# Designs tried in a protein design chat: VHH binders against Putative pumilio homolog 16 (APUM16). Part 1

Every score and structure here is a prediction.

Target 1, 332 residues: Putative pumilio homolog 16 (APUM16), of Arabidopsis thaliana (Mouse-ear cress) (q9fie9)
Amino acid sequence: MANNNSFSMSTMFNTIQEILNEEPLTVPSPPSRGGYSLFHIRKAEMDIQRIFNFMTGSEDLKDDISVLDTGTLMWMASLMTSDCDYFMVITTNKNGSKTLQKLMGMSDDMDVFFFEAIMRLFIHVMTDKYASYVTIQGMRVFQQDKRELMYDQILRYACFLAGDQYGCIALNEIITDLDDPYYRDQLLDIVANNALLLSNDAYGNFVVQHVLKLRDSRCTRNIADKLCGYCVELSFKKYGSYIVERLLEAGDVPMATVVLDLLACKTEMLIRLARSEYGNFVVCKALELTNEILTADLFYGLVNRLMPYRHLLHRSPRSKIATILDSMSVPN
Structure headers, positions and changes below count from the first letter of each chain, unless a header shows other numbers; Kabat numbers aren't used for antibody chains.
F, E and O are the ipSAE of ESMFold2-Fast, ESMFold2 and OpenDDE, as the mean of both directions, binder to target and target to binder. V2 is 0.75 times the mean of E and O plus 0.25 times the DockQ between their complexes.
[cut] stands for letters that were removed.
The coordinates of atoms that the task and the answers printed are left out; those that the model quotes come from them. Centres of patches stay.

## First folded at step 1 (VHH)

Design a01 (framework vhh_7pa5_2)
Fold by ESMFold2-Fast, scan of step 1:
Structure a01 (fold): chain B 332 residues (1-332), chain A 124 residues (1-124)
Amino acid sequence: as target 1 above (332 residues)
Amino acid sequence: QVQLVESGGGMVQPGGSLRLSCAASGFTFSSYAMSWVRRAPGKGPEWVSTISGSGGSTSYADSVKGRFTISRDNAKNTLYLQMNSLKPEDTALYYCAKDYYDSSGYYEDAFDIWGQGTQVTVSS
């Protein structure tokens, strides 16, 4: 039940009724009995403007949407989706996006209009800050057949969306929500297969980090495998170092992959990494985790490579590496 | 309707070069950013490069930086990808894509963003 139901419902019904029954304000002369194209175009433009005002208007009016009859909902959906430019203007508006999300899932017949409009404009909708939420809502409330077609589009554009400012956010929400194992596994495989590219990208790194937070063992191992041989190079970079630290935290196998990369590189490069702005955090974390987990071979492998250079490491600000090394130089 | 027709693919030895072309029609070419995307056998699509509508800005995947150059001829509605120092890992179907939504509010069917593709095979 709405809190101001009587007043808000009356206002909304009157607005819709006015659109349905209103005549154009200007009648062209000389009018013959019947319509002409300019008359009908002007009427449609006025109806579209009123729908826009309703969709982007007061939050209180939106509580009344659930009481609208099927015919009114179908008429509104038809008008909103009759022009893709108009649909985009509504969906890219903050309030319009929110109102449209409330209309979705109310009627299967109405959802056909929204689904078809979203599919025609899929990449444009998915790369907009507010419109992307409309697509996400469709994936939550539409019938399975429509959701599967939308999932197919996500798979098709996944790598592109991951590199987009808003697409990466939407993709992460879809990854979180997606419980269908076929589509989920395919999407995770696309992320893993592109892990090197995405880890070096300003936005794609967020997708790799998000996927690693899911702690999906298969996907995490696939990401580690794809980044194997590149962990040192990534660790010199801001975004790459974030990913490498997450791999170190993701379990024994991903941790070992990172540490083995550190052990395989030349000593001068390892020391340069340990003294670098981002790489020092990776080396420190590798030492802490291998010591904590009691992976003695990996821990002492790192200690033995760094120990001869502990004096240089003491000169590096904000590094705890030298402190760890000093604790190992005391005879047992 | 949007039509994108890729061409210029073929077989080349490692270290060789190829120039891909994409003939675009059905939209105002100069108003949209354009991208190249590739799909290797058994893998998902990988973004390669993007160029702005005016041609004033370009971006590249790390795997192709310094080797590939994207360009466009707006008078001919044609997008190009110059590929140098080709590697076996560059073997893929290369697709032309209309990328960014035009800021003036034009739009297109998302199903037609990808063209039919042109095969690039790098093998000795």
Scores: ipSAE 0.000, ipTM 0.117, lowest interface PAE 21.1, mean pLDDT 77

Design a02 (framework vhh_7pa5_2)
Fold by ESMFold2-Fast, scan of step 1:
Formats: structure tokens, C-alpha cells, sequence
Structure a02 (fold): chain B 332 residues (1-332), chain A 125 residues (1-125)
């Protein structure tokens, strides 16, 4: 299995071209083999290693970076971004990511290199624990035209990112930070339109939960619409039950969507849900909120379904449902 | 024994249409939401569409929205996916899934826990 490392070799070549363009013409001592070109190749190797060590060093480099002249910063940015593999090695390193974030926003000319590298490697950067914060920083400090292109990529890949272990974390940070109404509303619409898939996904459920915590009325109603018919199934699951509880708390329309799903299901399934590990919290919350908000039809609909099985609910140590039902037992 | 049998795949040119079917047996079909999921060569599984137990609610991935339509016939225990304006990017094995399998959605690690081998859709000139 030959390991084709032509990518790193092309990076060496491109780095050499950039060094030749930036450095003044000088006549170095003749190297032992290959003349001037071999000298430049060896210098590029040393420069790559030096930059790697600088970027991934454990010390706080904020003060050191402030001392560097603009020409050195531009050269470093160019060298770091000339090879996709090299850029990824730096950005996926905890210290390298932090150092790169501090370099971003210092110069519009330098930011062009970082922006282009991020855009070439967008999915790889966004699905890494440390590299994703480089993209988030770019969206905070780059000029508006670059930020909009990055927002377009977030919209394009939103569902993929939501389903990824690190992408979902980065997506939630972006959702929190995003203040542009057009891009924010489009991103919220994508989450809402995919709410059923995401609510059942190992990572996507965290995105739905996060969006519901924003209390955006339009988005929450859209999520409720997409989860209509599924609230009972979700309520049997740990994270699905959390989502359904958020919908119950989110106002009259989302609450009604959940409660109508409960009322539409078979009585045997409703009782199983009321006695289940996670579903009991959903049924309890539905009773409490419908009683508080003067939705008498929904409240008594639930009471009438559960009351004949009150004795089974009393035998559940996890449920407050029996206590609520007992408070409605008025002797005729 | 729960069984889901997909059919209706084939070769089609870009811009063409196909209708996939999924025949369900071994469970009460009308009690479950149903989904379509696809797997392209060299990629992990991607959710395509879901329909509620009653057929009253549907949801779609952004990549297929406006082009694909999910539907069901509870009397026939059959799920459908109407695929219009097909693109080369839609080339994949398409699987029918029962929506109460949480592990199905997280099963993006070594292939999917599905009841059949899927139906192949190839969009090529």
C-alpha cells in the first residue's frame, strides 16, 4: 500500500515559491547537493516545523503575536494555509486552534488566507473538536462578505453538522451567535424542517433542544408542526421526552400539539407512557400546564383517559400523575 | 417477525423519476411512523423523509425537499417515496425504516440496522 504524499510535496513547492517571492534576493552559501533550490527546500522544511512548534506551543502566545511585524504575520498565514494537511494538523491541535483564533481579525489581508483555507476544508474543520472554533472565530471577526459566504456553507451543511459529534456543538454555538436575521431565520427553518430526524438522532437532538431554548415563537411552532404525530413515540425516549417537555412549556400552540397527540393515542399506550421512565414526566407536565392555562377541554380529556386506571398509576413510584388525579376526585 | 421489503429502484437519467415502495409485515403498520434513509457509496447513511402513523405529517431532508414526496397506504401496509427531478447525487441504496428505532438513527458507524438490503437507485447518463 503506497502512501501517496504528493499533497505535502506540492505544499513544499508552493511554500518555496512564496518564500522566493517575499524574501529579497540573496546568495546563500552553496549547499552540499542541489544548489540554491535545495537550500530553499530545506529552509521551507525548517520554517514549517518552526511555525508548527510556535502555533502548537502550550504558552499563551497573545503577547508574542502582538510583537510580530505585519510581513512576518502575512508570511506565517500564507505558509500555514498553503497545504490542507498542514492547516488541519494545526487547527485540530488544541493549542494550534487557540493560537490561530488569536491571529484572526488582526489584518484583513491575513484573514484572506485563513478564510480560503477554512472554505476549502469546511466540513473537516467544522466536524473537529478544536478546528470548529477557528470557523466560529472567523464568523465573529472577518469582514461581512466573508462571513456571509461562511453562513452560506453553514446553511448548506446544517443537517450533516447537526448529526456529527462535534459539528452539533459548533452548530449550537453558531445558532447562539448568529444575529443576522436572514441567515438566522434560514438556519432555524432548516432545524425545524428536519426536527423529526434530528430529535431521533444521537447528536441532532441536542440541536433541537438548543433551538427550543431560544424561545423563538415561529421556529418553535414549526418544530411542533413537524413533530405532530410523533410526540408519544418521542416521549418514551430520554432526549425525545426532553424535547416534548420543551414544546409543552413553549406556549399554547406547541402545548396543544403535544396534548392532542396524547389524546389521539390508544388508551393502553397512554397508560404505558404515564408509567414509563421518561413519559411520566411528559404526561404529568401536560396535566399541570393544561390545568394552569384554562385549557379545560384538554385537561379533562387527559383526566378522563387516565382516571379509570388511577390504581395502576398509584403503583408507580415515579409519577405525580396519581396525586393530580386524586385532587380531582370530588364526592358527588 | 418484523419485515420491510423495499422495491422500485433502478437506473434513471438526471431529471427522471422513480417511485419506491416498502411492504411492511409482522407488526401493526398504522401504529408506527415510517422513514426513508439512503446510503451513497463511500458515505454514511443520510435520512431522506419521514411520515407520521396517520399520514397527516411529513418531513424531508433539505437536499430532497420539493423533489421527493413520502406517502403511505395503511390499508395495504405500504410506504412510498415518489422521487422527481433526480440528480446524480441521489445515487444510493434506499432503505425503509420503522421510526421507533433510536439506534437506527445513531447506526451511522458500521452500516444500518434495517430489515432488508434496500433498493438501489442509480442516476446516470
Amino acid sequence: as target 1 above (332 residues)
Amino acid sequence: QVQLVESGGGMVQPGGSLRLSCAASGFTFSDYAMSWVRRAPGKGPEWVSTISWSGGSTSYADSVKGRFTISRDNAKNTLYLQMNSLKPEDTALYYCARDLYYDFWSGYYEGMDVWGQGTQVTVSS
Scores: ipSAE 0.000, ipTM 0.105, lowest interface PAE 21.6, mean pLDDT 76

Design a03 (framework vhh_7pa5_2)
Fold by ESMFold2-Fast, scan of step 1:
Structure a03 (fold): chain B 332 residues (1-332), chain A 126 residues (1-126)
Amino acid sequence: as target 1 above (332 residues)
Amino acid sequence: QVQLVESGGGMVQPGGSLRLSCAASGFTFSSYWMSWVRRAPGKGPEWVSTINSGGGSTSYADSVKGRFTISRDNAKNTLYLQMNSLKPEDTALYYCAKDSEYYYGSGSYFDAFDYWGQGTQVTVSS
């Protein structure tokens, strides 16, 4: 499954990039309608610009939102969501995103407009630095039925979002906030089932690391199971080594999975790992934790394989492995 | 082709000092990490000290830390071990060793190095 998952995610990523390239975000123009007077057209243009200025203006405008009447708020919500480009220009702006987040949750009728716009532009919103927080806010303040539909979209696009520089951050906040056990468990299962692919990804590794910090025993064991046989390979890599270290810290069963992978590899590979830039921290942590919890078979299994090469381990940058091995010298 | 020739060993009283030298030839000395390893009669080999290719990073066995100093002169292709406050327990044959770029997994200190010198004897006794 590893090859099929890698190919599928790459294809999805390329498809979304093509969609983003087909819809360049530009300054929106007001719609033109046959039969409307020039006065009506110009007024619509001024109204759109006024809303943009209000939404994207200074932080001082935030305090003024509470004094606006419901009719004005409904009109603004309707107008700013009437066109995909209008909504994206506002939501991708730092101040626009913050202002929109404050408008959300004020009225169920108004939230319908924001919800519909988010759902139409889900991938674009979720992969933007500022707009992604609009979706997160919707999941906190919208009515239950709308939140469940948004959860469905998160499940559908979880792996793609995990691979995006801003999508992974937003996904992690959603995972932290998500208290519905059905959707939470499904999302955690998707992350665990794709743990090998995500652990090797520049951004997806942050999602795996975040999920491991939740200390969900079922999910952590599923991740350990999916990474079994790959822990040595991952430990040579910067982000992969961080995940393996977190598995070592996550309890007896995940720790054993990692240590057994270390013991199963060839001694030559284990010594190269112990001396590598990132792998030395993994081997050091494995020794420290197996010694600390008195897992003698695993601890001495590692010591016996590393001890003949102790002199080479002293040359690893800032490694404590040699110090641990030195403490195991036989008294004579 | 590769040659490592150790010198500077001898008999010394406890508390005395010796400086070992290793003349290297047949390889680009400045590109390799170098080590000192010792073997006492009837015992296995014991790693003593390592120095990186540039000479800026050194490491020592706990038994010699604070007493021994490893150094190198890349212009002269020479490795040194300054041994101070010598103890009877330091009595051994001292080897200059060139580090292997690749590990063979045999489990021996000798198998971990590309090349091993013939050694120089250090005897600490009264």
Scores: ipSAE 0.000, ipTM 0.096, lowest interface PAE 21.0, mean pLDDT 78

Design a04 (framework vhh_7pa5_2)
Fold by ESMFold2-Fast, scan of step 1:
Order: C-alpha cells, then structure tokens, then sequence
Structure a04 (fold): chain B 332 residues (1-332), chain A 125 residues (1-125)
C-alpha cells in the first residue's frame, strides 16, 4: 500500500471496526429529541461501514441494489457524499467505482448528491484510475444542466488533465464520447491551441495523437498551424515523430506545413533528421507522399537536399530514403 | 572533456581474429551513433561500420560484411569490433569515431566530431 487514499481507508475501516465491535450495555443518559448524542454519532459510523461493505464487497452482495427502495438509496447517497474522504475511498476502489456507476442515473434526487461530490472533488476524481469513470458516467446519465456544468469543468482543466497519467486517458474517453458540438469544438480548440506544449509532454502527446485520429479537418489544421516551425524538433522525438507523421497523412494542407518546415531547416539538420531513429520515418513519409500527392517542387526540394548525402543514408539499413533516392535517377 | 581510447590491435596471421574495444568518456555515450574507421598505409580513411545509439541499426562496408561484427555496451560506455577471417587488405590503423550531430559534409574529418588515437592492426604472414 503506497497511496494516501489506501492508508486513509485502512484508518477509517479500523475506526469503524472498533465501533462495530463495541457492545453497548446501556444508554448514558435519556436521549434528547433530535439532539447531538454519542449514540447518533456511533450509529452514523456503523452505517458508513455497512455502505463501504456493500459498495466494495462481492458481486452477490451488490445484487441487492435492484430491490432497494428510494428511501434507502437516498440515505446511501447522502452518507457516501457526507465526507470527501469517504467518497474518495469508495470511488477509488475498483468495485466501489463500478457500484456507484450503477447507482447513477437511477434518480434525479440521488444524482444531486453525486454531482455535488464530483464537482467538489473534480480534479481528485479525474486524476484517479477508477474514480474518473464515475465522472464519465455522470456525463452520460445526468440531466443536461448538470452535464453542461461538468463539461465547463473539463474545459477549465483540460490542459492539466492532459498532462496527468490518468487524466489524459479520461480526457480522451470524454473527447470520443462528446456529442454536443459546442463543447466538443471548444475542447478540440483547447487541445489545438496548446498542441506544442502537449506534443512535448509525457502524457499530453497521447491527447494530441488521439485528436488527430478523429480526422476533424478544422482541428487538424489548427494543430498543424500551432506546430508550424517545430516539426523538425518534434521529429527527433519518439512521440513527436508520431504526431508529425499523422500530420503528413492528414491531407494536403497539414502535409505541406510539415514538408515546408523540413525544407526551411538547414541541410545538415535535415540529413541528421533523415539518419535519426525516429526522424528517418518522417523524412521517408514526406518523400513518399510528396511524390504521390503534392507538386514536384516539394518532392524535388527534398531530393535535392538529400541526394549529395545518399552514401551516408545507405549506412542506415532501416532507412527507405536511400532506396527512394536510388530509384529517381537524379545526379548524385 | 570527450575522450575515445581504442585497444585490442595487434599482429595476426591471415584468417585470424581480433577484437577491438573503444572506451568512451566525457559524454552521454548512449545518445550517439558510433563508427569504426580505418586508414591503410598510403590510402585515405575508409569507413568500416556504424552502430546506432540503441544497436537498432547496424551497417558495414561491403569489404567487411560477413567477417566483422560491431557491437556496444552502453552500461560500460564501450564500443567493440569483432574481426574474423582477417585478410592482408585489413591492415590499417583503426579509429573509434563519434558521429557528428551538427555538420554532415560527406567527408570523414568533418563527418565525425571526435576520434580516438587509433589502434594498429597488421595482418601478415
């Protein structure tokens, strides 16, 4: 056990177990009507333990959900969301997350409790492997007014989430599922506007790659515009080269942006790129696509700069560049 | 301070074998492609073999294909050349060279930014 949520959960479970193992012999004083008492405190803690056991327990225990009345479900929702730590312990547990997702959408009154808890803990929920699916489920089943407020939070934190190991996964799932054209276009614009930062990030590059796979013409052009001047730098990097290759494949305008960056760099940098581990795939693809699709000027521009170094390019066994140059019958 | 130090040269009979080593220091060895280059008496430098930073790409001069094997140990910052079936024509001073990042002229002195002092290989009866 290495994370703070697991440590906190163990501490809470131990405290609750101590309460459950206590056998009360008598009530200390006549209970006050609706008053604050030790009896009411202990009962609330016992109820939290029962909810934990139900939410995180075996599949057989959870089958009881289908027979629970509205009052019981409202009581459970209220208790689960009464404390931020309780909610996080449940939502970060694999079974707890799954069970909570089943409870969501059953009642608009219950959904208010879940929605408010998610909104209070938005970043914590969105950056956890299991809890993030609770937010995704809310975006699928909650009423439109709540969904729009959740979309506003996604737009606000999009770049932060893109840079997180679990947030980027959840963000990509939201991008795939998002049917509202207004929020979808706003989210795509945020990714495109931050394409340079994200393409150089350990996790953000996966968001840029995912968006490019959608083949949204406007967004792809915006990404190409933001990466203009940086395509050579990106092509030396593993994930950056993947992004540049996707731009080359995305149509004539994004392809031209990449090729013009290659042609604008110094010849020695272009040759170094052509011989690099990742950049050779970019240069090879640029040659193949400009030969097939674009004007002769772009193809000949690349050939003219590479041809004097043909012998050095032959020293890279995985490179198709030398083979392409050999097929041209162009002067060495 | 970048240093490349070759060892393992010597005199061997035709058909014999030698293993050359190059100890690298003063730079991040696993960021660079490395090459072996040789200079025979009365001739210019001849490229022998290149290995990429991760050993994913290896290439050889036609004159040594099937006889020589280039390898590297990034944990030890060391480049190797295993030379088998040696011929009198393989007699040369063998240099370890780091591939140039910034300039590529197709010329050995300009192509490699750092060279070792060389190790002599003599193949004779």
Amino acid sequence: as target 1 above (332 residues)
Amino acid sequence: QVQLVESGGGMVQPGGSLRLSCAASGFTFDDYAMSWVRRAPGKGPEWVSTISWNSGSISYADSVKGRFTISRDNAKNTLYLQMNSLKPEDTALYYCARESYDILTGYYDDYFDYWGQGTQVTVSS
Scores: ipSAE 0.000, ipTM 0.100, lowest interface PAE 20.6, mean pLDDT 78

Design a05 (framework vhh_7pa5_2)
Fold by ESMFold2-Fast, scan of step 1:
Structure a05 (fold): chain B 332 residues (1-332), chain A 125 residues (1-125)
Amino acid sequence: as target 1 above (332 residues)
Amino acid sequence: QVQLVESGGGMVQPGGSLRLSCAASGFTFSDYYMSWVRRAPGKGPEWVSTISSSGSTISYADSVKGRFTISRDNAKNTLYLQMNSLKPEDTALYYCAKDSPELLEYLWEHGMDYWGQGTQVTVSS
């Protein structure tokens, strides 16, 4: 009588409640094992429903966790992690996630259940709005041996997590919180090695931007090296332009990488970039920073390429480029 | 890099059946929810079905419920969609996608390319 009832992440809890109310829940058993009595099946249904109600209930109910005995907490931890879907129903619920975070770190024995469930469901947990906080909490409160295994999973899935709307947020928090230089440097290397893909991604660009804000010279130079040849293409895009502007601000070597890309492109493309919604800010910043740093060859290289077409730049709203060029020579 | 290759589409008469396959690579297939999404001519993408990493949790769009069956083989990194009692309304390009329906709708709205090449299903008399 067990069939796969349809449900989405947003309706999973309601579907499970309906199953528990309408039909006995059947736990998978190895072949040749005897069947369970109806009494045992109904008791399991009642037990998991009580845990769901406790975990997803009001703040007043959750405040009682500190008075629960160790046996009750261990039983709850074991049962809610006995099935991947039970754990996901709890962790993807706003209140369930917060309650689970309070239970984590209370005992090493209980943490084993949560750690194993997180590891089995790592990608699902890391890419959910509320469940991702459960993994972050585990990395803060679990014993060092468990945290290192979780760091290994972060390294394994870093690029995929960076491409997710919630995974990128969780990944950025983890990058900020990582105190182990080995894991931190490996994670930064993964971001840098994938900088082109991530810079063109709706969420991955936030990871690249976050890493650039850390002002890690080695990582920033590696990102610049990977984006070399693509700075013009990126500068036409909203978030790509933000990354290129950060490279311009990051020191002489990353700045030179960007400016040399601008100088290497066709004049038609450079003028189109200077007139574009996002690219005009990149060209403007390149002029300002090369002039400020007194990098004469790069500054005058840009001025000489743009000056003949200065009259076209006045057709772009809010462009500062024409003002900078005016400071070098007066138009006829 | 995530790579998804759909196959099994074709032309079939109303009431007919087709089985779609999706070969996945570039990620740990067994760790992800997988979905089928379709795009009919002149319409946006419509979510069809989702299956959990273990295969224990399955969901369907109301339009296909009772007619379509999603399944997976984690050992072969392959996702399947068995389509029965096909209707002209089922005519679309069918895409295999990594992840849940909520994320797929968001990614489409923002112009993200997270699905494969697609396989064409045409139901006509």
Scores: ipSAE 0.000, ipTM 0.104, lowest interface PAE 21.5, mean pLDDT 78

Design a06 (framework vhh_7pa5_2)
Fold by ESMFold2-Fast, scan of step 1:
Structure a06 (fold): chain B 332 residues (1-332), chain A 124 residues (1-124)
Amino acid sequence: as target 1 above (332 residues)
Amino acid sequence: QVQLVESGGGMVQPGGSLRLSCAASGFTFSSYEMSWVRRAPGKGPEWVSTISGSGGSTSYADSVKGRFTISRDNAKNTLYLQMNSLKPEDTALYYCAADFEWLLSYDYDEYDYWGQGTQVTVSS
């Protein structure tokens, strides 16, 4: 059978491909475009290549953008959002993304064009390295009504975005920036409810780690609950071990969840974990914290299971476990 | 700073073999998981394989399992990918990546991630 990590990654990828075939949620109608005549629109179509070159060809964004009149800026915004392919070429380009981010927030009238384009292409924008920054900027500078519609899309696609290499980064930025308690709590609940799947995913584990760093006690306890029974398996993995270490540090209840998983596993598995590249740090931290907090039953439970094998643990050059055990083997 | 330089790519017929190398500098190589990631023209990046810092643990994408072997030489700060039974669909630019959080950050220089790839072309 395929291992759990590669299988989870394949499943997440297939789900993302299915989502990319869906249309975005209903986009609000654009405002009246009475600001431009037909002659201006037709002339603008002939100059699309100049706008592309300006937006994407300049390595550094010039201050010239800040001195353009409002009519020119509105014309540019309308033109670059008139075609989904044009918008994607601009937003997926490093310079184009930077330039567009500078144009966003300059006026509410322009922002409507950018908002509507982002909403039509939401998943495509959110899963691209440079285009995702355009969406993040929109969530920072757009008016609250537009931002709330974007938050609704994030909630809808949160689990799938967490499984994408660029989507997970964008999602973490959004989680950090999200001040609205309703949307923040909903998003944290989605991450916690999917913590097992995400912790085993190549990219989703970074979302779980990020959320744990926020030190939200309710969310952390929910994550601990969902990972209960799986802490040993996660501790063999580099990023899984980081998640488990964060749970150990997060207070008495999450710590107890991890330690009880260690105590419930077979002794052979516990010894393999204690000697493993990443798991030795988890076992060491569990011993240190249970001893420090004076949870004697948990501390001695671990000591009693590790002591018969202390000679094997002495062979791990980075492990402090053997040193802790040695302090218990010499009377007084 | 971190530098990763891929080599060993080239043109090969279906069923042939190639060995890719990645020379790493600027970090403690043995402390990091190393991965191979490929990108075919017109497609998104695809993770290929990962190896632990000690070399004791490896994982592979289903599409390459049984055909590709990842390995490392920590004394030489070098990562390898032995590719056997190559298929036309293996045609791609192959990148090596050190597996730490900042490589998935937008603060990571695009040139460092993109510029070091090696081209593998399997003729139909």
Scores: ipSAE 0.000, ipTM 0.120, lowest interface PAE 18.7, mean pLDDT 77

Design a07 (framework vhh_7pa5_2)
Fold by ESMFold2-Fast, scan of step 1:
Structure a07 (fold): chain B 332 residues (1-332), chain A 124 residues (1-124)
Amino acid sequence: as target 1 above (332 residues)
Amino acid sequence: QVQLVESGGGMVQPGGSLRLSCAASGFTFSNYAMSWVRRAPGKGPEWVSTISYSGGSTSYADSVKGRFTISRDNAKNTLYLQMNSLKPEDTALYYCAKGEYSSSWYDEYYFDYWGQGTQVTVSS
């Protein structure tokens, strides 16, 4: 059959031979010496097909899994992880991913097979819609020593995972789940150090947004530092404007960084931003927050740049900027 | 100021070879680990290979081990990727990436300043 996830029969045969040489699978009956190897190979071939059907068939196999004996589960784990292509076919299948997630955490001995396969295929697993959740599950249920090695891989590959359509989602889940301050802080530092590139990326911007929602003051300040000089450009873009608004909401240094960028740009650019689809929310929020927090120098700096164009801002639909300017006591 | 310019991509038949180049400027090239990353059609980014600042250490993704060779010329500020025994699955846009500096070792996997990319198409 035409299948992008097909695996080689030669590779599968060699994998079966390797497994049989390392861990004998079936000895319930005393076959002849010549028939013994063939019996084991045929048993392994039938088990591979059985495992594939089991893993990819039903979406809810939790009850079925609970009735399997430990030897069968260990044998299944060994077979499905012995070949990289075979493991990927299972993990990239929606049902296969869900079933594998249910098998994980059931025994430490079985988890060794899943851990080793995930580590060998880390990037391929982390950048697939369904397989990425297998790795996330491992980070939730595996023993601490294995989880730490997986965290090391996340740190190693964080930037390009952030740029991937599925990797960014998985990375955000991992950031939310991370309770180890060492790995969490390192991961946040990597995001912050690459904030400019990620904020301008189709997927990376979601990672920056997610990290800002955590309200980690050190990370937020580092992100603001890296975005300094680019806040106006970002504010014209839908997701870039959201990132800039989050920096404003953080107050303190991040807010000051954004406002100083607004004050440093040319007046025509600032007015264009104030009248733009997304930038008007940034300018409005900058005015509201600087006025509320009583940072008078920043507030009046913005007012002085905008006030000469008050009448143009009044002509812009849904602009609250003009209303804020009008609230000031100005001699008529 | 940092610029990375990839070149050397093109169309090739399965089993063929291509050599990619990356011209680096705006930073001290010899002080940073460098990497190749690719993005296949309909798939996310995949790390391909990394080389240390001196060229003394290299690492490769399992999918390319034994087929690809990463190298660098610090005198020319240029990174290379020699791709042999190309497969249809190697079809992707290939990016050059700068690693982050660490106090004891250049962290080869913390990427910054991605290039524009060069297209590699493997078809019969």
Scores: ipSAE 0.000, ipTM 0.130, lowest interface PAE 21.1, mean pLDDT 77

Design a08 (framework vhh_7pa5_2)
Fold by ESMFold2-Fast, scan of step 1:
Structure a08 (fold): chain B 332 residues (1-332), chain A 126 residues (1-126)
Amino acid sequence: as target 1 above (332 residues)
Amino acid sequence: QVQLVESGGGMVQPGGSLRLSCAASGFTFSSYDMSWVRRAPGKGPEWVSTISGSGGYTSYADSVKGRFTISRDNAKNTLYLQMNSLKPEDTALYYCATGSLEDLFEYLESGDFDYWGQGTQVTVSS
């Protein structure tokens, strides 16, 4: 099934209008509607409904778009963006979002309408499952001056978006796509500066994980610096342990930050971590990487702390730590 | 496991006030939009109000606008509905719901709306 056709366009339109009532909207005044005959009101509603039907249709409209002349497309763009509620009805619909994304980038003149609508509704668009992809498309296809204004909004709201269920997904797409080094570095700095908060957040942790996957050495070192002292605490948590494992894999400096946190904690806590559901993977990876990649000092530091308690690690169902310790040919 | 527990309902005279609460658990409360939905005797479910995850945006059904106030305490994982100037037509079982407003309205239109809690009864009569 493509879209749920039982969802009412009228209900959606009215709901969105109510959500946006506190925003500075460009909405037609009541006299502009009350001054017309019933026939004119019906005709305007039919024209709007026709645009909605065109935009939200489940069929691929690529061929239909190529048939439309530039004047018709400009008129449609103008009408769709003449009211914030019209724009939101289209952008929050799965097919409407997809169709609008296809129209964006076709004409600089037409893009002005879409850009202004997105900027007026930036947070509402960025926190919706389908509308967020309209903003992402704008950042890909609009002219540089418009893209930079959109980047400024992303920088302003980055932490808020990272904590939102849809905003975090959109933010990760933007981070992947962002090729302007100034804005990219600023956005990465915001993520790194807030790495502790985000790593402990239900959605923000996905942003930290995504940034670490980019293998940006400066940003990764900044994240490691901000998480220094917290690597053991994070390693007891499901997503926190994933972040710590990525730091271990990210090069000598981030790896050393994690390993030094492990070495700084009390032996009792290190053994508890090594036997824990998520922390055992962190300790195992620390041993494997320090043995293979770095100096013996860090490896033997971990081994010397764990070896007296090897018998407890052998009894842990998922731990490979005991196997690594046994491979050292150390008499015990 | 997502759980929503509504409370604060009761019987009140027309013109009275009630404050409903919804205790949420099993998910990151601050990351989700929250809504109040009511079901009057002999009628289908009706959307009442929505608040964004941050609390920065609120919306209301025309029938309750100016009388009801939705709010949330993200530190306590609790949603509230302050109901003032209550009318007999506000008599209903009140439920809290989580998730996007689009999904909520799709469920309300289709009749497939799932309730996580038992709701809290509000009766406005003499």
Scores: ipSAE 0.000, ipTM 0.090, lowest interface PAE 24.2, mean pLDDT 77

